VH-VL binders against Type II restriction enzyme NspV (nspVR). Designs and how they scored, part 7

Target 1, 219 residues: Type II restriction enzyme NspV (nspVR), of Nostoc sp. (p35677)
Amino acid sequence: TILTIEALRTEAAIFSAAESIHPEPLLYGVTDGKAVGTYIEQKFRLYLKEHYEFVQGNSASGIDFPGLLVDVKVTSIRQPQSSCPFKSARQKIFGLGYSLLIFVYDKIDNSTNRTATLNILHTIYVSAERTADFQMTRGIRNILANEGNKDDLIAFMSDRNLPVDEIEAGNVADEILRNPPMQGFLTISNALQWRLQYGRVIERAGQEDGILTVYRNNP
Below, E stands for the ipSAE of ESMFold2; O stands for the ipSAE of OpenDDE; V2 stands for 0.75 times the mean of E and O plus 0.25 times the DockQ between their complexes.

## First folded at step 1 (VH-VL)

Design a48 (framework fv_trastuzumab; at its last look DockQ between E and O 0.02; V2 from the best seeds 0.00; counts 0 for: pae E 9.3 > 2, placed apart)
Fold by ESMFold2, look of step 2:
Structure a48 (fold): chain C 219 residues (1-219), chain A 123 residues (1-123), chain B 107 residues (1-107)
Amino acid sequence: as target 1 above (219 residues)
Amino acid sequence: EVQLVESGGGLVQPGGSLRLSCAASGFTFSDYYIHWVRQAPGKGLEWVARISSSGSYTRYADSVKGRFTISADTSKNTAYLQMNSLRAEDTAVYYCARQGSYYKPSLYYFDYWGQGTLVTVSS
Amino acid sequence: DIQMTQSPSSLSASVGDRVTITCRASQSISSYVAWYQQKPGKAPKLLIYAASSLQSGVPSRFSGSRSGTDFTLTISSLQPEDFATYYCQQSYSTPYTFGQGTKVEIK
């Protein structure tokens, strides 16, 4: 069976429910979010391999499901954020270039059994077009709604410290005027890598086109 | 009604300085950029500079960059053009004009102009 | 810098004539073009913005159009009060450049 985005979302919901009740000794006392993330990513991939065919991610592709253009992110409800490789400043305006499947957990250690359970509170699918920065796209869309010109766009990008030189800023401004961006819903901070913050997509899931509730477990 | 009134023009020698004022009334000053546009005698229009009413964002024509400074005083609804190191080629009628700012309803065109003030640079 | 090449430099026409003035931009500028009228001793007055939109209070005999980088101001039936110099102007990117002007004289 060839894995589709629709099947991926359905299976992520089933996986989230099952994982939420699984006591795992290997995670007891683990505080490293990357270790937790690797655990979920590997387990979910193995779960899918039982019944689906798909192209697996590698170092060259940089995303977990390159055939679907989807990357998996795993984050704690207490600080729902991830790092993401910087590819281009354009990503803050036009999106990452791929969709996100986000598992948001609350880790509960049981000292009596010396196990941990990853209670998946939210599983969210964010379509590629919604992965741009909220404030950047809101400001740009407002400028366009007020019939702003190229210089106004360049000034806005400079005011928000978009990491581009003058030539690229001009090219991006021309592209914005030709192809207006959609409203993005991530918070993307400038750093050595992108820092993606998921608070808004957790809040808005199921309320915005392209930000889908895949699973919700009310604590 | 919307009004823009320029003042401060006059005769100066090459290398001299003048300060022009543009007093604005009849509109919400913070919603608009103020521009200076000049016209040499018998010649066409040349854009010179712009500023937001807050004084934060300025832009200059290459011909005046480094010599002219545009500023604004929101409390007085007035923009200024400080003109230093004047040359004969700066001789012109100087108009101020308004343009809507981004994030406000904007025309991005000069919908109201002052009547101009003459600057003559001659030895 | 974006050059705005305006033609003709001057023209003579009779009351009632249809008058056309053109500007060509040196690069693509979308519809960020305005047209101004200036009478002797007076400040310019905005006629047309966004290439084709008529400014409030401007007579409907004035119109603007765009074809690629070519922009046109048309006066459908010239009136005696239309004796003036007309300028196009791009507002795509600073410096905001003007055409050289077209002096319209009633013959």
Scores: ipSAE 0.011, ipTM 0.571, lowest interface PAE 9.3, mean pLDDT 88
Fold by OpenDDE, look of step 2:
Parts: structure tokens; sequence; C-alpha cells
Structure a48 (fold): chain C 219 residues (1-219), chain A 123 residues (1-123), chain B 107 residues (1-107)
């Protein structure tokens, strides 16, 4: 069976529920979030490979499900952040070009049996159209709403220290005027070493178009 | 104790057929992937086929597609490899091995192997 | 298909030596790599899984590491019982593939 986006989300919910009650000896005492993330990503992929065929990600694609244009993100609820996914100023404005499937977990160690359980608290699907930066797109949309022009947009981008030269800023501004970006919901924190913050998508899941609650588990 | 035991190997002529069995004990097939891996004399390891925990989802190496069929009887805790249209290059020791599934910590590797059974295809 | 290029094909070493075996994957496969030891007439034995996790019961002198698509098996101090053939294997996608093998012989 070929994997679809719908199937992916459905299975993600099932996976999340099952994982939340799975004691894992290999994760006991592990404090490295990257290791935990890798575990979940790999385990989920193997879970899907049980019954689905799909194009797998590689170094060239840069995302986990290139055939579906979906990338998997895993983060702890205790520190809901990850590396910055934006590779250009344009992605901050217009989106990543792919969707995000986000697993938010709380790791609980059990010293009695020396296992760890990853309690999945949130599984969220962010559509590609909503993967732009929140404040950037909010600001741009406000400028447009207030009859802003190309110069206003260039000034705004300059104030945000986007890594673009004057020529590119102009080009981006022209693009914005032709195709205004949708409101993004990702946030990159400069104060936190340019890390992606998931707080907003966790909060807005199920409340905004394109931000889907796939799974929720209350502690 | 986990144990896998292969059987059914032997001498067969080219074009012939043979059915291998992998009898498992100490665990349940439904919780694992079962694989066949073969090794030609003096050569390296070659993955042959996989059957899923459900017993219904299979994958094959291109070298055996259309000729080999992997199956499982969960009630007997046994996996099978039906080999048809055998060729000289199919001569090898055939191992069965288990790989962890979603609910097992052994997700990425073959943690238990059988002792292997020799299949010789020769005229 | 994913190729696992293993090197060297063979090496000679003495007891106590540090031994390093490498496998390079033809593409990104995350940490879906295992290392096996095989002695003549025996089935392969799992040593390392998930690129760097030591299988239960395996001596601590064995270790695995990953750098991108490069995977390394290291024996910190070779013991007499370690002379064997070693294989890397990817389980990232079917068809699963093994390295060509490395025969570790006594010098």
Amino acid sequence: as target 1 above (219 residues)
Amino acid sequence: EVQLVESGGGLVQPGGSLRLSCAASGFTFSDYYIHWVRQAPGKGLEWVARISSSGSYTRYADSVKGRFTISADTSKNTAYLQMNSLRAEDTAVYYCARQGSYYKPSLYYFDYWGQGTLVTVSS
Amino acid sequence: DIQMTQSPSSLSASVGDRVTITCRASQSISSYVAWYQQKPGKAPKLLIYAASSLQSGVPSRFSGSRSGTDFTLTISSLQPEDFATYYCQQSYSTPYTFGQGTKVEIK
C-alpha cells in the first residue's frame, strides 16, 4: 500500500498512542534530545514500512518523506525547540515548501525497571503553507493591510536583518506584492541561538487552518 | 531461550524447487520481522527476503523475485522459503534471522540467527 | 539500492592491536547500521546495532560510530577470539544490504 498524507497522519496518531505506553530500556537515562528524536523518527519510519511503501528521505531531499513533502520533527515538551529549518530568507516569508509532522514528547524514566517511556503529548501536522515565520509574515501582512509599498517592505526586511542584499530584498518585495504570504506559525528565536520554537503551533493546533491536531494526550 | 532452526536444505538440479523452513522458539513471530539471508560458499552475506510481523507483507531481493516466496505460519511459529526455478548461483547457506518490530527494542538489526541450511544447486 | 562499501577487505593484526573497519553508505541512512561477527562455519553474531549501540553480552572493546554516511567498527584491543570476518549491514530500506566483509587475520 502506498503511503498517503492521510494515512501518515492516521498512523502517526496510532503510533503516538502506542509509544506513550511503551517502556524502552535503550532510552533509560538518556538526556540527549537528538538521540531521543532519532529514536522516534526511526521507529516511526519502521512502523510505517510494515505496511506502506513510500519514497524515503535522503541527504539530497533533506526531508523524511519527500514523496509527500513532509518532514518529521521531534521535540521535548520541556524544551519545545529544534534546529532552524529555514535555509533562506524566502523560506521565512513564503514557507519551507514542505509540511511538518511534529511529535512532542515527555520522557519519563523508571528507575525500578530501568526503562524510559516517551509520553507523546502532542502530534501536530503543519501544512506547508503555514511553515513560514510567524512574526515575519505577520509584519508583512500588516504592512500590506496598511497599503504599504515596496519601500515599506524593503525597510521591514532590513529591520529584521534578513540575509539578503539590497537587490534580493527588492526582488522579494516584488514577489510579496504579487503573491502575499499566508500567515506562518513557526518561530525562530534569535535569543535562543536561532532555534525553532514549537510553542505557537502546539497552542494553535486545531484552531488554525493548516495546523492539525493529529494526537493529544493530557498528562 | 530464543532459537531459530533452519531445515530443508539439500542438493537440487537447476530448475528444481526446494522449500526451506525456519522453526522459531522462545518468541512469537508476530512480534518480529523474519528474514532470509544467504551466503554463497566463500562469499559475503546477501539479504533474500523479509516477512512482516503480520505475516502478510513481504519484500524480496531482485535476484529472487518471481522465483522465491517467503511465508509464515504463526500458529506453528515457523517461516518458510519456497524456492522455485533454482539456479547455480542460488547455491548458499541459507539463514533465517529475526528483526525487531515496532514494539520491540531490537528495531534495526538481526539479533538472532539460525545455524543455516545448505542449498546446493548443481547438475 | 543502497550500497555499503566496506573497507578493508582484509587486515592482519596482533593481539592487543586497535582495529578499525569502515563502511560507507551510498546515501544517508541515519543510524540504521549493524555490525556482525562471523566465524567459520557459524552464523553471524550481532555486535553493534543502531550504528553505536553495543549488543548485550558483547565485550566493551567493541564500539561503533557514525559520521554522516561513514560507519566505523572499532576493536580497542584485539583478543584471540576476535579473529573473524566482520560485516556491516544497513536496515534503512529493502533490499537490505551488507558490506563485502572484512577478514581480520592474525599477523
Scores: ipSAE 0.012, ipTM 0.580, lowest interface PAE 9.3, mean pLDDT 91
Fold by ESMFold2-Fast, scan of step 1:
Structure a48 (fold): chain C 219 residues (1-219), chain A 123 residues (1-123), chain B 107 residues (1-107)
Amino acid sequence: as target 1 above (219 residues)
Amino acid sequence: EVQLVESGGGLVQPGGSLRLSCAASGFTFSDYYIHWVRQAPGKGLEWVARISSSGSYTRYADSVKGRFTISADTSKNTAYLQMNSLRAEDTAVYYCARQGSYYKPSLYYFDYWGQGTLVTVSS
Amino acid sequence: DIQMTQSPSSLSASVGDRVTITCRASQSISSYVAWYQQKPGKAPKLLIYAASSLQSGVPSRFSGSRSGTDFTLTISSLQPEDFATYYCQQSYSTPYTFGQGTKVEIK
């Protein structure tokens, strides 16, 4: 059967519940978030392959489920963030161009058994249009609500250190006026590599259109 | 009440320099963009320059680019227009005007203007 | 640069007359147009912003409207204090540009 976004969310909930009680020797003492993330992403992909047909992502596609336009993110509740390659400053305003499925774990090491359990506290689906930067879109939407002009948008983008030159800033401002962005819920830092921070989507899951609580394990 | 007061105008020789000041009172200076708009005797209004509320973003009319510099001193609630290489066609009354910024819900148009200061460049 | 072409350059009118001033933008600027009144020796005063919004404290006889790139300022019943020069301005993008002005003179 073909994997759909709805089936993906349903299976993610089942996977999250099962993973939350699984003792894993390979993760005992592992502190590298990248290794933990790779473990969950690979295990979830293998779980789905048993029952569904889908196009598997790779380094070239840039996202885990290119056919669905969904990328999987795995992060610790202690620091709910991940890295994201810097593609375009426009993504801070209009979103990443794909949806996110975010697994938020609390890793518990058991020294007696020499195992670790990834207690999945939250699994959240963020629709593509909600993946823009919260502060950028809030400010832009406030400017538009108060009938701001192209220069207001350029000044705001400059004050927020959006990495665009003057010509591109003008182009982006024109785009905003023609196609106003939706309120985004990620925090995206302006660094050599973008950092996506998920604190706000964790807090707002189930309370905003396009931000769904797929699974929640209340500790 | 909201006030903008210009000063620094006067008579200057072509090629000379002059600095105009716009002293703001009655509002939070750093919440507003400040613009300079000029009017030659008997002529219409011409936009000259603008500084953003943060002071980080400035824009200029092509006629003054490279010659005029707009700046602001938030500790004094004052915006400045440094005018270099003045020409006869720069002769005008210079007004400062405020525009609401995205930090404050207000008008995005020139809701308050100063009284103007006359700059005369002799030929 | 965006050009604002204002018409007429001047008009003569009597108290009680309906006065209409038109401004045409050289390109699409949405509703980013303001109208100002200027009396001799004084700074301009904002009348209308966002093409049709009346500034607080401005008499309701003043109104603005938009049709595409054409903008109009209307004074429904001219009063003695309304004899002045009127300017339209676009604030869509810098450089901000003004119309050349319309002088409303007593007939």
Scores: ipSAE 0.006, ipTM 0.521, lowest interface PAE 10.4, mean pLDDT 87
ESMFold2 (binder alone), look of step 2: mean pLDDT 91; pTM 0.936

Design a49 (framework fv_trastuzumab)
Fold by ESMFold2-Fast, scan of step 1:
Structure a49 (fold): chain C 219 residues (1-219), chain A 126 residues (1-126), chain B 107 residues (1-107)
Amino acid sequence: as target 1 above (219 residues)
Amino acid sequence: EVQLVESGGGLVQPGGSLRLSCAASGFTFSSYWIHWVRQAPGKGLEWVARINSEGSSTRYADSVKGRFTISADTSKNTAYLQMNSLRAEDTAVYYCARTEVYYDSSGYTVEYFDYWGQGTLVTVSS
Amino acid sequence: DIQMTQSPSSLSASVGDRVTITCRASQGISSWVAWYQQKPGKAPKLLIYAASSLQSGVPSRFSGSRSGTDFTLTISSLQPEDFATYYCQQANSYPLTFGQGTKVEIK
């Protein structure tokens, strides 16, 4: 059968529960978060392929499930963040253009058995319209609520160091006035590589429209 | 002009408490991580604690875990270091420093201290 | 914890000299090293990041390089304002750690 977003969330919950109690010898002593992330992403994809048909992501698509517009992220509860291939600074305001399925793990090593268990503490679904930067969208929405104009928006974006030149800032401000953004819940940083931080979505999961608790396991 | 201004240092007895403040101005506070780095008189630099720009994640040096708490009030553009159960070896100039968070190609954070405050002296003695 | 060992602990030099300071990491840290300058009674100032990238506003006589786990800060032609203590820092893993410092003094 064809994989849907609803089935993806349901399967992610089942997968998360099973992984939370699975001892894995290949992860024993592994401290590289990237290796852990790759392990979960590949295992989840193989799990889904046993029962569903879906378009698999590749370098050209940039996301794991291009047919569903969903990207999978895996992160440690100790540093809940991941890399993101960004196309423009505009995504800080209007969102990434795709939804996120985020697995948040706590890795526990067992020296007696020489295995590691990835206790999935949270699995969270973030709808595409909620993937914008929290601070950017909060400030913009406040300006709009107080009947601010184009110059107010340009000044705010400049104060927030949005990486756009003056012409692009004007274009973005015009777009905001025509199509006001929704409140985003990610922190989006731009440095050597664009970064997504998930602390707020972990905190707000189940309490905000478009931010769903798919699975939760707190011992 | 980017500024970080520390305050709250002083003389305190062993077992006592102090709260340090780091007031930020001249930049967008919520776009940077804030760290505390200390330097004992005549000695080198020791990283103490950091808080991310969202205030949702904190990290501590093992020597201060359970005794020190870092926090931030974004509405005041101020970070704090609450220091409890102070020891003689905590005597140092405490610097507030910011990091613009850089990421490697694999997505792990890399922290460099681009701006520092002037420091505030904490002396723990009887 | 990753230990950063600086060499030498101090050196004496004259204006115009080429000065080299070395920092060795106890394990692989890629290029994630910064160098700082600290003058007496002042806060440190960032000079170099990512082993070899010059911080904006820092004179071009300062340069950094990497060879495995060995990192070098070079001042190509020492100026009077360069007499200070220099620190390396690794940014690969928490806790963030610094070298013990190298004091550059007037000969």
Scores: ipSAE 0.000, ipTM 0.435, lowest interface PAE 15.1, mean pLDDT 85

Design a50 (framework fv_namilumab)
Fold by ESMFold2-Fast, scan of step 1:
Structure a50 (fold): chain C 219 residues (1-219), chain A 124 residues (1-124), chain B 107 residues (1-107)
Amino acid sequence: as target 1 above (219 residues)
Amino acid sequence: QVQLVQSGAEVKKPGASVKVSCKAFGYTFTGYYLHWVRQAPGQGLEWVGWINPNSGGTNYAQKFQGRVTMTRDTSISTAYMELSRLRSDDTAVYYCARDITEYSGSYEVTFDYWGQGTMVTVSS
Amino acid sequence: DIQMTQSPSSVSASVGDRVTIACRASQSISSYLNWYQQRPGKAPQLLIYAASSLQSGVPSRFSGSGSGTDFTLTINSLQPEDFATYYCQQSYSTPLTFGGGTKLEIK
């Protein structure tokens, strides 16, 4: 059976429930978020292979499910963020170009058993058009709602330190006027490196079109 | 679960200093500005200032300039507001609040989560 | 500083009533206005942002309107839990400023 986005979400819910009660000796005392993330991503991929055919991501594709345009992210509830290489600053306005499937875990170490459990608190699907920066899109949409012009958009992007030169800013403003962006729900920052912050999608899951609660561990 | 947990009530004499803490849970501490807003008993809300937890940069309302200092400790996800040379009219509940904006505390500021408040009483 | 003026300062109403609260800015703030509800002894809670956008989890009986300098919060069919103090806040420029508050009381 070929993997679809709908099946991916359904299987992610089943996987999340099973992982939330699985004690893992290899993760006991592990504090490296990258190691935890790799563990979950790899385990989920192997889980899906038991049931489905799909094109696997590789370094050339840059995302986990290139055929579905979905990338998997794994993050701690205590620091819900990940690094992300950006192709252009316009992704802050128009989105990443792919959807996200986000596993949010709370890692619980058991000293008696010397195991760790990744309690998956949330599994959230964010559609591609919702992966833009919240503040950039809110400000732009407010300017458009008040019949703002190209110069207003350029001034706003400059005020928000969007990393574009004058020519690129003009081109982006023209594109906004032609194709207004949807409200994004990620925080996309470049303070030390490009990173995606997921606090807002965790808060808004199930309450915004295109931001789906796939799984929630609060019976 | 996003939560801001503030330190307990303080009673101070005029001329003393008070330092209130606000510990953040359930989100990336450095991703959001934190503001301090106070409310005198039976009165309205008054903005004190903001801190960018990532850079340590601050902006204070002119009324408090020279008397307030905002700091943070990223290792424990905690922000602090210290108010010096206390007067009786500084008696208020002091709230920390998370700003949904990420770049500038003065543009499109919206407080989506608030701490429970810390009562500071200044009396002789 | 941008001055925010709320009217009325208090209003008495009955369950089921429609209540309207006004907020005026001393200069244009476009749509950068938020509304907060504060119940006695509690921290304020966000109701409406960007003048008219309803915060998630807030009942649909709450609505906001206005732009520029004049803004309105409306509560259709008032419920017992709505008796609280309401504040507008401009989100346009520092220093951030709040209206003086409107206390909604049981008639």
Scores: ipSAE 0.000, ipTM 0.404, lowest interface PAE 16.7, mean pLDDT 85

Design a51 (framework fv_roledumab)
Fold by ESMFold2-Fast, scan of step 1:
Structure a51 (fold): chain C 219 residues (1-219), chain A 122 residues (1-122), chain B 107 residues (1-107)
Amino acid sequence: as target 1 above (219 residues)
Amino acid sequence: QVQLVESGGGVVQPGRSLRLSCTASGFTFSSYGMHWVRQAPAKGLEWVATISYDGSNKQYADSVKGRFTFSRDNSQDTLYLQLNSLRPEDTAVYYCAKEITYDSGTYYVDYWGQGTMVTVSS
Amino acid sequence: AIRMTQSPSSFSASTGDRVTITCRASQGISSYVAWYQQKSGKAPKFLIYAASTLQSGVPSRFSGSGSGTDFTLTINSLQSEDFATYYCQQYYSYPLTFGQGTRVEIT
């Protein structure tokens, strides 16, 4: 059978429950978040392959499930964030262009049996239109609600250090006026590579349209 | 060996400012989240702030929000805590501390500096 | 904010004694508790995380237990270097909070 977004969410919930009680020797003493993330992503993909057909991500697509327009993120509850390639300043306003499936874990090492367990506290689905920056979209939406104009938008983007030059800022402002953005729920920090922060998504899961609690343990 | 050295403490009047620094060595500084924790004379430990490995995520205790600013310079392996609008109740030894894991982060700390004393008195 | 309450606040002990310190959270925090030791005039030292996982290099006479709201630090056969103040800390959610401390004094 062909993997759908609904099936992906259902399977992620089942996977999360099983993984939360699985002792893993390969992760004992591992402190590298990237290694932990790769482990979960690979194990989840192998789990799905047992029952479903789907197109896997590669370097050209840049996301884990290009057929579904979903990217998987794995992060620790203690610092719920990940890096994101900087593609366009527009993404901070209009979203990443794909949905997120976020596994939030708490890793517990057991020195007696030399295993680690990834207790999945939250598994959250964020629809593509909700993946923009919270502060940027809140400010823009407030300006529009108060009947602000193009110059107001350009000034706001400059004040928030959006990485665009004057010409690009004008173009983005025109696009905002034609197609007002929805409220985003990520925090996207400016850097050479963007950092996505998921604290607000974790807090608001199940309470906002387009931000779904797929699985929750120990709330 | 991991080493954290704080500096910048002193005696100041209420309303004044201080900048605390913490220099790190013996580990890959840019990979670890860092904390500031303070301890008033004869009192317990109080968490002040945390900063992620790259400086993009910062959290502050409610008592210091809007007055203190945490920052880091990964090229110099140095942390900074800017203390503004200081109050007598900010009098404490201020410790910088390193998180035990990197990249994914953690809220508890495995190495502490020796501390630097901040005294706010009139 | 999650309040962490330790009991007792202080007590006297002798070398060889078994020491038990309790820490109670104002809400459920699973196993997200760390323990620290602080000797007079010194910075704190990290002992335990995830309620029961002992840090490498910490003597096996130290142990932790608990989940939910009630946590315990135990020192079997107290040694002279163990006279100190002990703190629990929750790291379930921000703001991070410490217990008020338990001082273990020599008899």
Scores: ipSAE 0.000, ipTM 0.421, lowest interface PAE 15.0, mean pLDDT 85

Design a52 (framework fv_utomilumab)
Fold by ESMFold2-Fast, scan of step 1:
Structure a52 (fold): chain C 219 residues (1-219), chain A 125 residues (1-125), chain B 108 residues (1-108)
Amino acid sequence: as target 1 above (219 residues)
Amino acid sequence: EVQLVQSGAEVKKPGESLRISCKGSGYSFTNYWISWVRQMPGKGLEWMGKIYPGDSYTNYSPSFQGQVTISADKSISTAYLQWSSLKASDTAMYYCARSTYEIDSSGTTYYFDYWGQGTLVTVSS
Amino acid sequence: SYELTQPPSVSVSPGQTASITCSGDALPKQYAHWYQQKPGQSPVLVIYKDSERPSGIPERFSGSNSGNTATLTISGTQAMDEADYYCQSADSSGTYVVFGGGTKLTVL
């Protein structure tokens, strides 16, 4: 059976419910977010392999499900953010080029049993076109709504310190005018090492087209 | 005022090449899409494709991809529709239309606020 | 491929309300726009974004979009409203423009 995006979301909901009550000895006392993230990503991949065929991501592909154009993100409710390789400044405007499946956990350690539980509070699917920077797309869309021109867009991108040169800024402005971006819901850092913030996605899940609540746990 | 003025009627033979034009005035030509729409005699409207004159980006209907070429010259505010080899089935009225867009919380939508007067193309032996 | 379905013809008497429907699977998430075309003339936009009316279009023209069906309503229909009417929207991706097949409105 080939894995589809619909099946991926359905299985992620089932997986999230099971993990939310699973005591795990290997995670007791673990504070490294990367280790927790790797644990969830690997366990979810193994869970899917029992019933589905899919192309496995690797370091060369850069995303977990290259055949579906979906990347898995695992983050703590305490700091709902992750790293992202810097590819192009255009991604702040038009999105990352892939969809996100985000597991948001609250880790609870039980010192008596020496186990940890990853209470998955939210599992959210973000469509690729919604993965742009919120402030960049809001500002651009406001300029366009007020009949702004190419020079207005170039000035705005400069004011926001978008890392583009003069020629690239002009090309991006032309692209914006022909294909206005959708409102993005991530916060993407201005540094070359990109940081994705998920607070707004968590807040707006289920209330915006393209941002789906796959699973929600009321603790 | 906003106007789209199209070139005059054409009578051609099968196999001949043709280019028809659509000149915009009264607005910033590079800030709006221009679409081409075909209407065969007694038939409905068919969207062929569109061009953004600012950077000449084109988007074609799958039915017309490879059948025609859409281009624009922003220095003279003119869009073009071109055939390399006409067929009798190309006999139709061809409209250019300005595609305006709206941005709201649901995304973008495109509709045609101004239309050219049409160019009748007749292809016969 | 995605299509918009309109009735081929609608007939009303002068002063009556005409209703022209447009059905398509993407209409729950895509706006519908409406054009009037009289013989020998270019199309004219009469309704955009489901229910908005361009300047110069009489108030007797209105529109709605609910479920899979958009509707153009002409109240107090006049002889001058006799024309072909086309709905237009986009495919589900918003990439391609799609026209309905057109409805011939006859005012008898």
Scores: ipSAE 0.000, ipTM 0.498, lowest interface PAE 13.4, mean pLDDT 87

